# VHH binders against Uncharacterized protein MJ1408: the designs that were tried, part 30

Target 1, 350 residues: Uncharacterized protein MJ1408, of Methanocaldococcus jannaschii (q58803)
Amino acid sequence: MSREANPFKKMPTILMPDELMAKALRRGEKVANEMRQKELPWLLKARFVEEHKVRTIASVVADNLQKVIDKTPPVRKLPKFYQEMVEVLVGIDDFKKSMGAFKWASELVRKLGNEYARKIRKARTPQQAGKLRKEFVGRVKSILEQIHPEMAFVAVAREKLKDLPTFKDLPTVVIAGYPNVGKSTLLKKLTGADVEINSYPFTTKGINVGYIGEIQMVDTPGLLDRPLYERNDIELQAILALNYLANLILFIIDASEFCGYTIEEQINLLKEIKDLFKAPIVVAINKIDLVDEERVKEIEEKLKEVGIEEILKISADKDIGLDELKERLKKIAIKEFLKDKDAENKELEC
Below, E stands for the ipSAE of ESMFold2; O stands for the ipSAE of OpenDDE; V2 stands for 0.75 times the mean of E and O plus 0.25 times the DockQ between their complexes.

## First folded at step 16 (VHH; framework vhh_6qgx_2)

Design n03 (from k05 with F59Y T61A; at its last look DockQ between E and O 0.82; V2 from the best seeds 0.00; counts 0 for: pae E 3.5 > 2)
Fold by OpenDDE, look of step 16:
Structure n03 (fold): chain B 350 residues (1-350), chain A 125 residues (1-125)
Amino acid sequence: as target 1 above (350 residues)
Amino acid sequence: QVQLVESGGGLVQAGGSLRLSCAASGFTFDYYAMAWFRRAPGKEREFVAAITGSGGRTYYADSVKGRFTISRDHAKNTVSLQMNSLRPEDTAVYYCAAIADYYGLEYTPHEYDYWGQGTRVTVSA
């Protein structure tokens, strides 16, 4: 199943206890009214009405809760990136627990519905049947009240998780570099300007996603564009989560330094990123049109000194070297993607 | 702190009965499915039985169906395994486990969140 969408996008709105109960009671009453139209002896009619009311209420509540479960992916089946996002945004343990509450309540309400329906069928008087219904409703209310905190939790979790970016299960290149080094321009040029902007809870600038054939390109403005010491703990976690997404890091250096950062500063950032990510790094020296060849060579030498093996020279603005870059990115990203997939499969078999 | 404490293990003759108990603490018991696993000497840990949080559904390994019964007490936060018609092949260390699953119960041990230390059951021929 081509995981082409945020797995949490399908989560339904969580009804709070009062809302859910109100809904259930309304439907129950509707069904009851229908049953009241039947020509039955008084006692039988009363039993039928109350039984169907109870069954309906139970079904509405239980089904509603079950729907949440059905539409919420199990964390263990999520891609690692999304697992990490759950952990960072809401906590996996709490999330699982809360979903467990939904399951518990759903099953219990269903069970109770059946039990009380049977009791009502055996009621000796209409009053007794009514009493049993009331008792049932009271118990359902109590159950919902018990799981109210977990319902609230899942509601909040949904709000946070539904807005996560959609990543495809494709070889993925993550773009890194200081602001104004030409990342956005490069992304547009490489992808043909078909860039999707997605919200990312860790940055106000969002995430830019584009595609080059079968390769997914991801630009994360505000995350991989400044030194780590300037990041808070949440941001750091978000950055680390990208490790599960990135098959390749494309680091952009501005040769001209017009971005406001020296080559040394840019290389220092590169070093940090290299240490943080397991994925290989390709460095693109950008804006070569603005500097002389000697300067580009100097930069290349400095990059080699820090252990960078894959270096390309480009001008995103002038469309220089972009084809070579594309080919190189594809080759490496695909290779790494396949490697990672093989590793994952091995882990699942052990 | 989460704790699962098993009890009730011991030596029993073939054809005999034993009741295991697991006391849970440190987590919201009702929201977790509870399971029993066992590990025989020289074998891997295997699924024995499980019960949903509500107690509405139970699951059994084929090898124990009809002989073992899993139950839980919500008031006491305990899960029990009634073992009848015990066989020598039932000899193992029995472990209590908990899982916060909101999907179907898992038969694989690695999915369970919490584990007890185990109680030894020995069935003599």
Scores: ipSAE 0.757, ipTM 0.913, lowest interface PAE 0.5, mean pLDDT 92
Fold by ESMFold2, look of step 16:
Structure n03 (fold): chain B 350 residues (1-350), chain A 125 residues (1-125)
Amino acid sequence: as target 1 above (350 residues)
Amino acid sequence: QVQLVESGGGLVQAGGSLRLSCAASGFTFDYYAMAWFRRAPGKEREFVAAITGSGGRTYYADSVKGRFTISRDHAKNTVSLQMNSLRPEDTAVYYCAAIADYYGLEYTPHEYDYWGQGTRVTVSA
């Protein structure tokens, strides 16, 4: 599937056993009423009506279950970002098992429909034909109840996955830093007014997506703005999925410490993110208009001690250094994006 | 814990028959397609036969079609491979495998979720 489309957006709503059975019974009775209008001998009419009711019920149930399968791509064929999201949010093994249950039930209902339709053709009385249809309906209800847990699981999975963000297949910069360092102001200044807010796991604030030309800028409030020790294992897996998205990390330092965190605290967070991500890191020292140049030099020296080679000095509020930042971000993000594309193509050739 | 345990292998002369069995536990058997793969010495695993979770469809490699029959027993959670008219080229370790019956037939071993340890079949001239 395209990276631009959330592959789970197309999943149909998942009906529970009673809902699906009720739908099938309504359609079966409609067909039965139409068939009763035919002028046929008494026994032949009974066989005809019950046979068509059985075939219709089987088709409605089986087709509904199969549609869920058809509208859900195989997990193994998803982009790696979405594969990781399935693992984190629902569990790949349980998801695959549940889809197997839908397939099993769909095929079994079709098989039973054919078997009971043939039996009804040989019914010796109208009462026998009706009894066979009732037996068939009972068997279908039992099959649906057997897979009720899997139907409920897929319904929950759909709700968790359908609103995952859609990312373009573009060079991508992920923004990190403590709250109030100027991330949102900077994002708006770099990308303009059109920032999209999308849902993302483990944050109620969602993610912010904007663009500098062909560069996709992503800010993840609540995810890359706290120390790792505050994260459970599942949250860390969701953060690590960003490795499949990020070509470059832009880390924002607030030189003034107005954000409420010391430079030492901010550098400690930077070190954690540096260890967590494969992507290179550019550090922007923001709010340089609020401190003197000697303070900025001190921060630069500390960053170099930590191993940061790409350092920019900016003020988002005062529009200082933003053009140079844009150019540096584009250069590095495009380079890393093309490098990743070459690695992916190399693996496909083997 | 998922387990697939094959049995029924052995030595048989050409033209003979064997029945392989695979007992499954630790997962919902009905939701999985079952397959047999085989590996001859010095070769990679190759597809032999598969059966859908419902048992409604079966698939066979061309080299075994008409000679081998795959079946499953949902009450006992077993899959079987009846192997008739055996040939020396059927000599291999035979593996039982399971895959969530989600999308069409998978011929590629690495797509399968669960594997048995294998049972050896030797067919002498």
Scores: ipSAE 0.345, ipTM 0.767, lowest interface PAE 3.5, mean pLDDT 86
ESMFold2 (binder alone), look of step 16: mean pLDDT 85; pTM 0.877

Design n04 (from k05 with I99L; at its last look DockQ between E and O 0.01; V2 from the best seeds 0.00; counts 0 for: pae O 9.0 > 2, placed apart)
Fold by ESMFold2, look of step 16:
Structure n04 (fold): chain B 350 residues (1-350), chain A 125 residues (1-125)
Amino acid sequence: as target 1 above (350 residues)
Amino acid sequence: QVQLVESGGGLVQAGGSLRLSCAASGFTFDYYAMAWFRRAPGKEREFVAAITGSGGRTFYTDSVKGRFTISRDHAKNTVSLQMNSLRPEDTAVYYCAALADYYGLEYTPHEYDYWGQGTRVTVSA
């Protein structure tokens, strides 16, 4: 079974202490007004009204906090891609601590609700019952204020995490290379133009996702298209998260240099990506229709010198070499995907 | 700076008692489940006891049930392990550990966020 959804999309809106308390008080007063309409002896009615108000307030607060917990997956059990994204965007330790605070507060509010409901049932006067309910409300407010920093943290985390890309659990090829080497054209030709654009941290262009049958193709404009020394540590960490997704890197060389970068510059970028990623690399020499056959051979020899063994010669514009490229990508990506799945299954057995 | 500092270890005769204490600082104690683990010579670190962050619910490995009692003091940020009816098999280095109170308790050492340095307990025959 594939994991087709961002695990954080289901997180509910996070209410701040005053907002949650106001919601709880409104629901408690509604219940109290309904109970006041009943014909009961004076003291019994006061106990009944205040008890139900306390139980309602406790449930609204505790259930709201618990829903956040229920709709948020434990970070340590997520695929490593999402674990790395949580670390980069918000911090895993702080996220886990904050979720612990929600659970602590939910359980404590529920416990206090039960305790105060029992005390109210024994109240000797309506005034005593009301005082107990007010005391309970004050303690709930105090608990919520104690976890206010964690509530605020989770609210920010939700905004950062809810729009992370959704990847299918499929063999995955990540495309790299300088701008204008033909990456987008090639992606459309290989996948049939059924390309989805998804948001991704640190790029306004998002990422492009397409498919060759059961092979997931990912293009990352603005991320893997310039020298990595230009990246700050946070950006680099977000790029490195792609290591947990990529089964294969497809690097595109523009043989014509029309992209605006020399072959040497393109090979230097390739070397940086090769050193950074664990996945195997296939290089496609694109735009071979615009250069002499001798030039293509020179480029191929340079690639072999730097350790690239999987080299294909193509023209995306002229549909040259694309069938062979497609079959080679499938073969390698599936092989690497199955190796990774076997390793993950054995790790979980521990 | 997060710190967990154990104390109370030492030498005790079989059948005797010891009380271990762990002082916590550098994090919000109330939000954490606290646990004790132990490592006997030549063995892996193993779970002994734990207590939740809010409910005070306690959990014990089978070999210590009825003999050991874990407790916590939220005002002092301490967790304690009262060890009664000690046996030579209880000889180990005892470690205090903390885990954010997520969806429940964990029994595996690798899941815990913070660790103390350990305190040695030796039970003589």
Scores: ipSAE 0.305, ipTM 0.727, lowest interface PAE 3.8, mean pLDDT 87
Fold by OpenDDE, look of step 16:
Structure n04 (fold): chain B 350 residues (1-350), chain A 125 residues (1-125)
Amino acid sequence: as target 1 above (350 residues)
Amino acid sequence: QVQLVESGGGLVQAGGSLRLSCAASGFTFDYYAMAWFRRAPGKEREFVAAITGSGGRTFYTDSVKGRFTISRDHAKNTVSLQMNSLRPEDTAVYYCAALADYYGLEYTPHEYDYWGQGTRVTVSA
């Protein structure tokens, strides 16, 4: 699986029973017409026409269903983040069950196609051959109707899952902080012009993804920018899912409070984030150009009181302290990434 | 043009033997079951023997079982009927017929697609 793209983007459009049957019948008829052009005795010709029609219909239906299976990644093989997203958006058990229905139907239709083809070859009259074809088609329709609910489910699931963000398997830094603290500006300055905006089902603002070398930077506007008590259950689940993505949290504080939030409010949010995420936290005191040194020192002391060890002073706007921040982020993110990978490997061995 | 040409008929004494042959042309011989029918004076055409396209199966009417043997030659596009221990009741015009059936055999004359002109067999007492 390409580690570089949303694994669900490859899922094909799901045809409903009527659509799929119509497609199969059209193709079957086309093939039948071709067979009718052959110069064969009347009975042989009838058998060949009906046999090929049945085989074609079976193939179209079975192959279509199989394609969905082939292009849909098994949930167990997905990165943990995406597994969690499947659970949150559609439910893993229901998804698996539905995919099982596709498999069942595909195999059964293929089997029936072969069976009826053999019967048609032994038909004594054109009428009998035709009757067998009709019977086959009826059974295929019945099978598709039986899995109709699962087909509908997978169609909806596809729509939800195809829009998930694309994350690379790289050391990942997740950016957090209140609105207007300078997160977006900082991301742009750190990554240059290489920022991608991705849709996220849980926020209208999307997710911003950038890169600093081999480090992935993720900004989640609307998720990690307000207290947890302001979040609904779905948003909370989405936030928790970021635990499977984040190797490091970069929390941004606005020293000037021009963002509309006091230092105390910002620190309170930091505490919540710290409790929510397993990843270590680096705090960047931003907009130091707008305050005096004494104020910055006061903020630093307050951060230390709440157990923050990694504190950097920066001005994203004025390009102050950004190089040091980059180096520190790389160092810690890589270290944590390797640690997490080792832990995962150990779990797989048990 | 489709042709079935029978040969081998004639006059024979009771207890004697004849070998009928039918030469097929104008159609794909291998896809057809081949059969022999006969029509006695004052009687309807009746099934005698048949062989599948592959030659793997044969069928006989009860009155000729053990006496008649049907066979085919794919290389020559021919079907043959070896008739042994002939009886006066075997007197008839014998017809070769072709059935467009790859897997099966039929006893009913109307199911057959092509017919020969027939060869006369007369068995004297």
Scores: ipSAE 0.012, ipTM 0.288, lowest interface PAE 9.0, mean pLDDT 90
ESMFold2 (binder alone), look of step 16: mean pLDDT 90; pTM 0.917

Design n05 (from k05 with A98T; at its last fold request DockQ between E and O 0.67; V2 from the best seeds 0.00; counts 0 for: pae E 3.1 > 2)
Fold by ESMFold2, look of step 21:
Structure n05 (fold): chain B 350 residues (1-350), chain A 125 residues (1-125)
Amino acid sequence: as target 1 above (350 residues)
Amino acid sequence: QVQLVESGGGLVQAGGSLRLSCAASGFTFDYYAMAWFRRAPGKEREFVAAITGSGGRTFYTDSVKGRFTISRDHAKNTVSLQMNSLRPEDTAVYYCATIADYYGLEYTPHEYDYWGQGTRVTVSA
């Protein structure tokens, strides 16, 4: 799973009924023209040509539909994060139904191809062979029109899902806090490497992913940096999907309030995030170089009042406290990651 | 609302026959594979038989091959299990289940999307 890219990136382009039928008919006629060069009596040639045309059309249509299924893992077997993303972006029930429709149509077209090929081999005249092939083509067209809504749905779903982020299966820390509290600066200082930007629903800035050794650090500009009451239900579901990734939340407070938000506003956001996420929370009080010691103590006391036990005091800009923060994040994230893996293994054993 | 309703269970003597039926509603029946599972007292649910959405392929657990036949009626939206040459070890509650997003035969119950409430089959010696 950690080596797998976004499971939806391999989805092929989805052809609509008329496009797929046109492709199949062109290939069928090409094969028919090649077969017409055979030196055979008129009836045998007609049966040979029409049979191969039918088999080719059936194969092109059925294989195209089957490839969509083959390149898309079943939703029920995806990691929970991706299952939630399918629900949020397209609707999991409609996605499942559409894959069922593709499978149904592929199997039916193959069945009809075999049936009509056998009838054509027994045709008593060239006209009967041609009529049987025309009947087969008509039935294939009807099957494709029947699943047209599902084909259109999958085309839209592919566009929405192909750009979902890929996360490694590693201990994961999700960073939260208001804008300008120092999240991006801290992420770059902790990881030491260029941060990779990934697309994510409901933010044009994407998400930033970096690493401290084998610890995956995720910053979510536009997601966990403003009051959640401003989010509609779909946006909130996308934020809640992060519960399936986060082993630890790192919440950043700007002690100086130069970010533009009071300590009370920042703590209110912290409370909202605490209510939404199941992972433990570490709070880093940032920019301690810009305030006096008593102010930092006041903030620390307020954090303890709301139930925060893990508090660190840092300055990302001045490289103060970052080594201790890094080690604390590693220990907690690894512990929580291993607990989650043990719980998953025991559930499967039952 | 998706609903599966089994019927046709009952008591039967060993060597006898019974036909189970499952009526499906609330979804596009043709797009779903249908399966029968069974649960004997004190045991876990186990796979019995399945049929693809198109009806083109059927699958059976080894202990019922040649004795049980699964079929579907697309006009009535029903799936049936004809059980012949019944044995006491076939005694169980039989469940109808369905799955849309399938890529092969699924033997494990947790992979199925919807379930009926079951119908009891008792085979006496």
Scores: ipSAE 0.466, ipTM 0.824, lowest interface PAE 2.6, mean pLDDT 87
Fold by OpenDDE, look of step 21:
Structure n05 (fold): chain B 350 residues (1-350), chain A 125 residues (1-125)
Amino acid sequence: as target 1 above (350 residues)
Amino acid sequence: QVQLVESGGGLVQAGGSLRLSCAASGFTFDYYAMAWFRRAPGKEREFVAAITGSGGRTFYTDSVKGRFTISRDHAKNTVSLQMNSLRPEDTAVYYCATIADYYGLEYTPHEYDYWGQGTRVTVSA
């Protein structure tokens, strides 16, 4: 799986039973027409035509279904973040079942194609050969109708999953904080304005992804910018899923409170985030250019009281303290990334 | 709720035969592959045989090839393991397991989603 793309992006459009059958029948008829041009005795010609038609129809249907399977990653092989996204958006069990239906149908249609081809080769009359072809087509239609609900499910699932953000398998820093505390400004400053906006099903604001060398920076506007009590269950699950992505949390505090939130409110949010995430937290006190040194010290003391050990003072707007922040983020994120990878490897060995 | 219930285990002499059965419920049987695993005393659980959802393909560990046959009954939602020419080294608890068929049939136990409680097979010398 390319480490650099949404693993579901390659899923093909799902054809519904009628569409797939129409496609298969068209191709079958085309091949049949070609076979009709051969100079053969009447019975032999009839058998060849029907056999090739059956084989073609079987192949088209089976191969189409198999293609979906081939292009759909196994859920267990996905990064944990994407596994969780499958669970949240569509349900893993239902997804697995539905994909299983594709496999079942693909194999069965292929088997039937071979079986009926053999029968047609032994047909005693052209009418018998034609009857066998019709019977085969009827059975294929029945199989597709049986898996119709699962096909519909996978089609919907594809639509939901294809728009997931692309994350790289890199040390990842997730940015949190209230709106207007300077998250976006900071991200742009740290990454040199190399920020990609991705859609996220759980927020209308999307996700911002940037890079500092080999470190991935993720801003999730609308998810980690308000108290948990304001979130619904789906949003909560989406937030928790970030645990599988985040090696480090960068929490931004606006020292000036011009964002519309008091220091106390911001610290309360920080506490909630700290409880939700297993990753360590670095707090950046932002907008220090707008307050006096005494105020910054006061904020720092309050942060220490709530157990924050890594505190940096910055002004994203004035480019103050950004180099130190960058270095600290890299150091911690890489360390945590390696630790997590080691843990995952151990789990796979058990 | 997914349930897998094994039966057919017992004591048999070397060279003898047993037929294990697993009754499956709580899921769409045809969309899942079925497999047999076994765990001998002091050993890890190992793959024995598997069959695809459609029944079109079967897989066997090398040590049982030619002796064991896996089959499934779609009408009864059962999978069976016919074991012939049994050997003392076949002594183990045999487990039925299932996995969504689109994964491909992996031979590692951790890939399978659901397990039965197992049935004991003892082959005497």
Scores: ipSAE 0.771, ipTM 0.924, lowest interface PAE 0.5, mean pLDDT 92
ESMFold2, look of step 16: ipSAE 0.419; ipTM 0.801
ESMFold2 (binder alone), look of step 16: mean pLDDT 83; pTM 0.859
OpenDDE, look of step 16: ipSAE 0.739; ipTM 0.910
ESMFold2 (binder alone), look of step 21: mean pLDDT 83; pTM 0.858
ESMFold2, fold request of step 24: ipSAE 0.261, 0.366, 0.212; ipTM 0.710, 0.771, 0.685
ESMFold2 (binder alone), fold request of step 24: mean pLDDT 85, 84, 82; pTM 0.875, 0.869, 0.857
OpenDDE, fold request of step 24: ipSAE 0.000, 0.751, 0.742; ipTM 0.235, 0.914, 0.911

